# VHH binders against Probable F-box protein At1g14315: the designs that were tried, part 1

No score or structure here was measured in a lab: all are predicted.

Target 1, 278 residues: Probable F-box protein At1g14315, of Arabidopsis thaliana (Mouse-ear cress) (q9m9t0)
Amino acid sequence: MQLLPHDTVEDILERVPVKSLLRFKSACKQWKLTIESQYFQAKQLICSAGGKDLNLVLVSEVPKRYHIYQLFHNSCDGLVCLFDYQTLNNIVYNPATRWHRRFPVSSTNTWRYINPSSPYRINTSSSRGHALYVDGSLYWLTGKKEIKVLALDLHTETFQVISKAPFAEADHRNIITRSLNNRLCLSVSKPLQQMIIWSFNSENKTWEQIYSIVNRSVTQSLPVAILEKNKLLCCPRSNSRQLMIYDIKTKSVDSVSIGTYRCGDSVFCYFESLISIL
Below, numbering starts at 1 at the first letter of every chain, in headers, positions and changes, except where a header shows other numbers; antibody chains aren't numbered by Kabat.
ipSAE, averaged over its two directions, is called F for ESMFold2-Fast, E for ESMFold2 and O for OpenDDE. V2 adds 0.75 times the mean of E and O to 0.25 times the DockQ between the complexes of E and O.
[cut] marks letters that were taken out.
The coordinates of atoms that the task and the answers printed are left out; those that the model quotes come from them. Centres of patches stay.

## First folded at step 18 (VHH; from k5 with T52Y G54S)

Design j3
Fold by ESMFold2, fold request of step 22:
Structure j3 (fold): chain B 278 residues (1-278), chain A 121 residues (1-121)
Amino acid sequence: as target 1 above (278 residues)
Amino acid sequence: QVQLVESGGGLVQAGGSLRLSCAASGFDFSSWAMGWYRQAPGKQRELVAVIYYSGSTRYGDFVKGRFTISRGNAKNTVYLQMNSLSVEDTAVYYCATSWFTGIESGDFDYWGQGTQVTVSS
């Protein structure tokens, strides 16, 4: 390995699974320095995020001392947010590396305001008011009769209403925001009746209806991921030991056993990363 | 169509006990979160208890161990056992549900019509 150029070694390492990278840190001092560098970690994240490899993390894979209730179905750069009910703290966790940190961290962490602040009300007291991270931005649903999509670009720290929601009346429907295929999606459903999934095209600032599902089991489930060949991975209920795969073309539903794990509201899709937060 | 029907309310003396029931239909009960809320005259609704699919529970701060929420999945029914009642517990009690696990107690999508609980001194 010492016979290879350093750039060639980096190109090889960035394609190696994170678990193997963790082992390689203990085997070679030069590889440890490379793997721990901010440059390599960013490069590996870009390589992983650009690939089609999809990883799931189940809540039961976290340390047993954490009590995880009411988790978000979202990840950012290989990190997930957990809630420790015993301490009432948020925890940022990297499932691939097992790195974690509790927030707030009062001794070293300061809060600041974004100026200018949001020009629109954000209703944090409803299921529609929770932020969703997608590809460098946070998104909220706001409004009552006319639902708007509010975005915060994390790079520029600016707020913008980017679209109206693609449906007229929201007060009688369940609306869930999800990141599917790294795009902002809205799952709009009446359980046991119909589920429509809309995907936002940021290039055109338009909504595309990507699924219209009339299936009793799927319409009472939570969408988790879009798999290859237009298959939708769903979590049918929190106590199920099965996931569902709905095939949009054949309209068939396959159940996939997850062993002794239960399909909860805490099944996430993520790309593995080496990212940690100070 | 989601339907929630509360029962078991009524008049009870201070220090007494009461058991509320909420019959649910029109959804997969075992997979949904169920909750109890109350609203006293002139006050905002407040969380009493939530029970999740796992059987895990959360209570409002004022409960202080006096109330217990439970669910009977075979009967599609959620219960609230209320002990050591005081006049301050007088309110309309509402059953609520949501088809996903919410983050906040007020994040429930469907509500019943309520059942009156009156505690006399």
Scores: ipSAE 0.000, ipTM 0.164, lowest interface PAE 15.9, mean pLDDT 71
Fold by OpenDDE, fold request of step 22:
Structure j3 (fold): chain B 278 residues (1-278), chain A 121 residues (1-121)
Amino acid sequence: as target 1 above (278 residues)
Amino acid sequence: QVQLVESGGGLVQAGGSLRLSCAASGFDFSSWAMGWYRQAPGKQRELVAVIYYSGSTRYGDFVKGRFTISRGNAKNTVYLQMNSLSVEDTAVYYCATSWFTGIESGDFDYWGQGTQVTVSS
């Protein structure tokens, strides 16, 4: 018999580390039901993300030819997307729970197919073949001149072109997909000149320009996170031990030490969750 | 303004060595990829070597361990050490840089004027 009201127990559990929550599932049937509920998992995620501290993951990029490429481009809802070069699969992975699900990218996969197949060829030989996970979908950029956004809904396993790029002409190389504030974003950068960040509105399927930056240092960096809506966390991508915080209003740049870690291409915010894709 | 200035080219006998230098300015040298390309008369420009911001390197298939690309912190310079040169290596060698890099030749955004390398038999 629980000595505490159910609501109180839930409030406490929401603040417990995921590793401990997993252990607690074995301790009590009621806890197990609570922890496995979608409602609780959503609340836990909010609590995890609402912490005062910014949790950053820095991934060292070691190109391993002909091996499994683990590229962490982003995290959303406590999930990350990995690309398995050997099997040509995207793996949606929860590091905290170790839950994972594989999604084939190429029609050459032998284990299963997504039907219907992607309306566009996904180039798995490039970094663009690696999907960005945001809010239950994997996203790719497709096309060279006319850039489109391709989405795979992971629940329905359906491919859809959700939109055209919000810009007329851009070099495909200069476009970086990011998850900022749990939204699909495109960073279009002309290094030394400007960086424009677009945010996708999933409700009305439109793009909004949220930032236009001309600071030379920032245009030579990767956007990582939006801080307090008016500041942008950036990675200089120079193996630096410092990140940059750009104030959009004052146009000032502050440096933040990351200790013994070093900046690379894969820097993103991460929060532990119990989330899985059903 | 981005500037790339090559030096170190010249005439060398087959089997000899050369060291090319490229002095870079006008951008954050440490965060950009640096590369060497070459173009022989009547041939397409081809990738010789690339060094990424991470220090990782990539070489053209013809290099076969003969060339080494490196970067120095002093004066933002990238080097190409070329050993065991052959007549087929005769070309204009170009220094290049780009923030964004791809896997194909020509992905660089800025180029130097080039330096002539001539290998005699």
Scores: ipSAE 0.678, ipTM 0.860, lowest interface PAE 0.8, mean pLDDT 88
Fold by ESMFold2, fold request of step 22:
Structure j3 (fold): chain B 278 residues (1-278), chain A 121 residues (1-121)
Amino acid sequence: as target 1 above (278 residues)
Amino acid sequence: QVQLVESGGGLVQAGGSLRLSCAASGFDFSSWAMGWYRQAPGKQRELVAVIYYSGSTRYGDFVKGRFTISRGNAKNTVYLQMNSLSVEDTAVYYCATSWFTGIESGDFDYWGQGTQVTVSS
């Protein structure tokens, strides 16, 4: 490989797919040092997140690599958190690099309380009511009769109720939080009738209804990602081996085979990264 | 092509025992969760037992220690040993499987055709 100015090498490498970067680490010491630097890994993450290549995490891929019962979260910076039911430990895992670390690993990784604590009890009775990470914050749905959105800002470690839900609903089974286009979204579904997706505008602290869908199959599905603005990738709640792409303008539904995998709560998108935890 | 074939059902006297078997094919049996459900006439299906690929098990509340689920990975077969049967256990028993069911969930993707268990008093 030709010797290039270091800034030029970094600019080229940040556009290279993660699998290629892993191969390049064995090719020369300069590239290994560049690829492993925290500065480059942050640049690569930003570049990867800006691309239109998306990766899906399906449950069957994880058990082949790990001896795990799973607790799924959405991803953060290309990392996922897994729960190993046999050892009762959490694992932070990078699917692209296969880096992982079990927690707790030492007394240095001790748990602590956040004070003041949450002003509301967090509903954990639904697998869909777990925390959602979006842009430096965690979000939950809370409350019984009046549903509220509770946020934890991870930088300040401060809880805040950011708004009431934009609709009247007490049954948490009909409301799902999702990260769509790196925005906090709520999906409210009435099966066979409609699905409404609300997006939170953090600038003016308001909710915007971004989709109103009347479709028999889509209203029984989980939104996964927005494709090309007018298309929604959805996971059927049935035991389907297919994902759906719903075109909001034409109201058409296309299918995408996922082979022997099945749809379920274990499907989410992530961006590939080189990130690891020290 | 996932296939599940139950066997071992039939008539049994109250207080007796019965062993159900479910032969599985068309998937990597050792990596999938296996379970048993039952459905009495006019009632909803209810979970009897589940065994995860790790060997961890869970049972429906009504089992109260009377039933045991096990798996023979070499034979691609899951078993349900049913002891101390009562007339309330009369139902069609279904074998089920899924690659992932979650720690908090017993929902399953694939189902057998079922085998009748009838407990006489």
Scores: ipSAE 0.000, ipTM 0.122, lowest interface PAE 16.1, mean pLDDT 70
Fold by ESMFold2, fold request of step 22:
Structure j3 (fold): chain B 278 residues (1-278), chain A 121 residues (1-121)
Amino acid sequence: as target 1 above (278 residues)
Amino acid sequence: QVQLVESGGGLVQAGGSLRLSCAASGFDFSSWAMGWYRQAPGKQRELVAVIYYSGSTRYGDFVKGRFTISRGNAKNTVYLQMNSLSVEDTAVYYCATSWFTGIESGDFDYWGQGTQVTVSS
């Protein structure tokens, strides 16, 4: 049995008190680097807004080694999955406890096939095509012209196409999956013009349009979390060192510094757990 | 249990060479990172070299070009070839191992007892 890594890194985020950011400054906890290695860094930000605490994790590869990638857009029961293309290892780690384990692709005792396999090829060409975990299932987008949502139920280990996308025409390059309020969401954007966010209701298998956003900066960003009914936390795709908070009612945008890390990488809401895998 | 035993230390003249060895047992050697650290009297322990599962290596800034880390997976042994030694290289050299290491920090989980290297002028 492997022991947990004993990385200890303390980071202090510099915050600038400005009128537009004062409320958010008091709600956000200091960034803490949870694991640092030759391959990746994980940084945790705890934000409180409207009486809820949110944990954000930024996973970024260090500049010298760009061979490690995030396999999923978010965490699964407090675990994050990475892949090291150089060593052909999957890496599972828990940022809250700093537990981790490697799973080599070549290990026959560690891997099995799911039968029946996926009815569609699960292809990834960018972070937009990676799996997303929500409430016991993994989700992918498939197809290009007629976009479908493919699900894998982790309990039953069965694949199913659960829905067609709720929009008739969109550029597939501008469609991404996100977990917002622990629900499967699709963000469909026309850059510099509009972004529409759809939420899937798994109880009745229907889509609901929950936001329609007209903002040049926000339509070029990745939604990360819903902080309040009308406040959306976004990560700019422009490799910014700032996150954005968009207020849908006032249409205002506030910025939040994330220090020296760039938010153009993988940023997601993280829900803590004590889970470890033997 | 993890065991690391260093050997190959001793007295050498400046400009000379030494080869350190570290015999490892009690873990899956080929899947773990191996490293060398050193500590001079009155100073903090500092990274000399790391070799990862992939065979990729990292060196402390002070050792580039003079030292080479390698591993013999068939013999569960990691080596440090030290060339062009100077008096400043006098230290106790430690073998270390971990399944995963921090960036540039040298946060290794298991350590050997160390072997003395003394470089005379």
Scores: ipSAE 0.000, ipTM 0.107, lowest interface PAE 18.4, mean pLDDT 66

Design j3
Fold by OpenDDE, fold request of step 22:
Structure j3 (fold): chain B 278 residues (1-278), chain A 121 residues (1-121)
Amino acid sequence: as target 1 above (278 residues)
Amino acid sequence: QVQLVESGGGLVQAGGSLRLSCAASGFDFSSWAMGWYRQAPGKQRELVAVIYYSGSTRYGDFVKGRFTISRGNAKNTVYLQMNSLSVEDTAVYYCATSWFTGIESGDFDYWGQGTQVTVSS
């Protein structure tokens, strides 16, 4: 028996942790229908991401014998991208629901193929083999001299070169792919000189320079998140126990302690969701 | 590397029993789900039994209490005790594992080579 209006119930459920929502599915048929609806899941994500609290994930080192999956240093829509070194698959994973889907991007996989195959070779033996998930697609950087952005649409399982990189030449070690504000971003650094962050516009397929930073410390860091009031959260590459908050306007840097954790390649913002790739 | 090696298969008479073993390595055995699948000739692979990291189990509909899945933590081995076997149980039995145990996780991710079980009339 429903005692509250449906709209009221939905509003309440949107703010409930995903773990609890999963339990609620078993408690009431009506709740199950609501929670499983794409509309609700989208609303829940908005609520989750709209919170005032910064939710950071710091990945700790695990024993080498258990290095089965490599977590990419990014999250979008409550999903993360994993790389399976054994199967050479990219895995899109929802940590909250434990939903996952494998994408066989390598032609060496015999169980399933993506047809047509990638127009460019994805080097699974390098960091470039790791895909970035953003808004229903996986992204790779391809090429050495002429860098292109390769996208795999996860719904249609189609590859597409969506653009050239917005810069002519750069050391691949100094190019970082991130999802910032749910947009594909590229950070290009000249250490101790400059870091430029580009954001991709999916509508017009163009790149926009959103930041140009000359702060020495920031140029040696990884961009993690765009914060309110024109601030950029950064992770030092030196495995510091402190994150940096760079103020774009004042050019000041504040430090944030992360306790016993260390900065590294796997620091990113995360919001729990009910999202899956259908 | 995740490795699964099945053993214990063979020929058995109808009404007999068989115990399959799967030796697991290359992953944290205690935190992964373990399962048994089977595939009969001309048939699709089907779930026989799953044991989750919590110790909870799930069985295929055809099992009807005849089979029991269990794990030995010390030896990183999962077992399938099969009783009251029938000719219809003839199949290749596969050990499988997965770290992903969510509701919508789908099938297991890693598989053994399989062991043949033949039940004669």
Scores: ipSAE 0.610, ipTM 0.815, lowest interface PAE 1.0, mean pLDDT 89
Fold by OpenDDE, look of step 18:
Structure j3 (fold): chain B 278 residues (1-278), chain A 121 residues (1-121)
Amino acid sequence: as target 1 above (278 residues)
Amino acid sequence: QVQLVESGGGLVQAGGSLRLSCAASGFDFSSWAMGWYRQAPGKQRELVAVIYYSGSTRYGDFVKGRFTISRGNAKNTVYLQMNSLSVEDTAVYYCATSWFTGIESGDFDYWGQGTQVTVSS
């Protein structure tokens, strides 16, 4: 017999880590029903997304034989999308619940068409072809000489060029799209020289330079998260088992062990969710 | 300063094998793509092989399984094992590195001085 009203219990549960919630499913039938409800899961996600806790997902090192990599940067409602080159399947994965589903790739590699189509060709074989998910939209960089940001609103399924890149001249090869603080960001690097991070303001459609970094190690890394106003979490983009925390003010670099995991493009922030695809 | 120093080049008979090495320094070796290019006299420089930080590899069309690129992280060295060499493989072979890790082997950022490979008939 619960001593607290069920709604109160639900409010508490919404703030509990997903790992614990999964355990709680075994503790009480009523909790199980609640935790498995779409309503609760939606609320939990909102709570998770609204929290200040940094959740980092590291895609486990997979043996080379599996050839798995992420198709999209960042996560969507606690889910990540991977591609397995061995099986030629897309994998939707929930890192928190470890739920996953494989989707076969069609013969045409086409699930469906969006009309109108993209005004620019999206080539997934290039680094620019990787989409970044941020707040309901997918983003790509397009263009050779003049770099533009292409956005696909997933709700309206409409393509739009939302902005030009905030820089006139850059080695386009060294531009990396990242979601930092749930904002579209561009990391422009001259490796071993400088890294500039731009953040896009979706409200006024402007770019702001938020960081200019000259540390040699950091300029060879991928920005992962803004921990504090002046601290940037970076991934060495290698088989390193350590992340880097760069302090903008002190210019110091601290290393953080990630255990048995390895750094790479698969390291990014996400919100824990109970979401699965039916 | 980024340095790439090639070695292992030389004269070899057709059908023979050669292993090139490139010692790299001045950058995070594990984070950068490494590659081999070659340039024969009067010809354009062409991609031989690339190995990305992930370990994925890409080869030129002419390689046809004869060459293997690999990296030794512990020694910051990239290797090119060349088997079944032919006269057409005669060229200066260049080691290269790039921060760019895309599938497209664009222009590399830094180059070695090159090592001569001569295949005799």
Scores: ipSAE 0.220, ipTM 0.624, lowest interface PAE 1.8, mean pLDDT 85

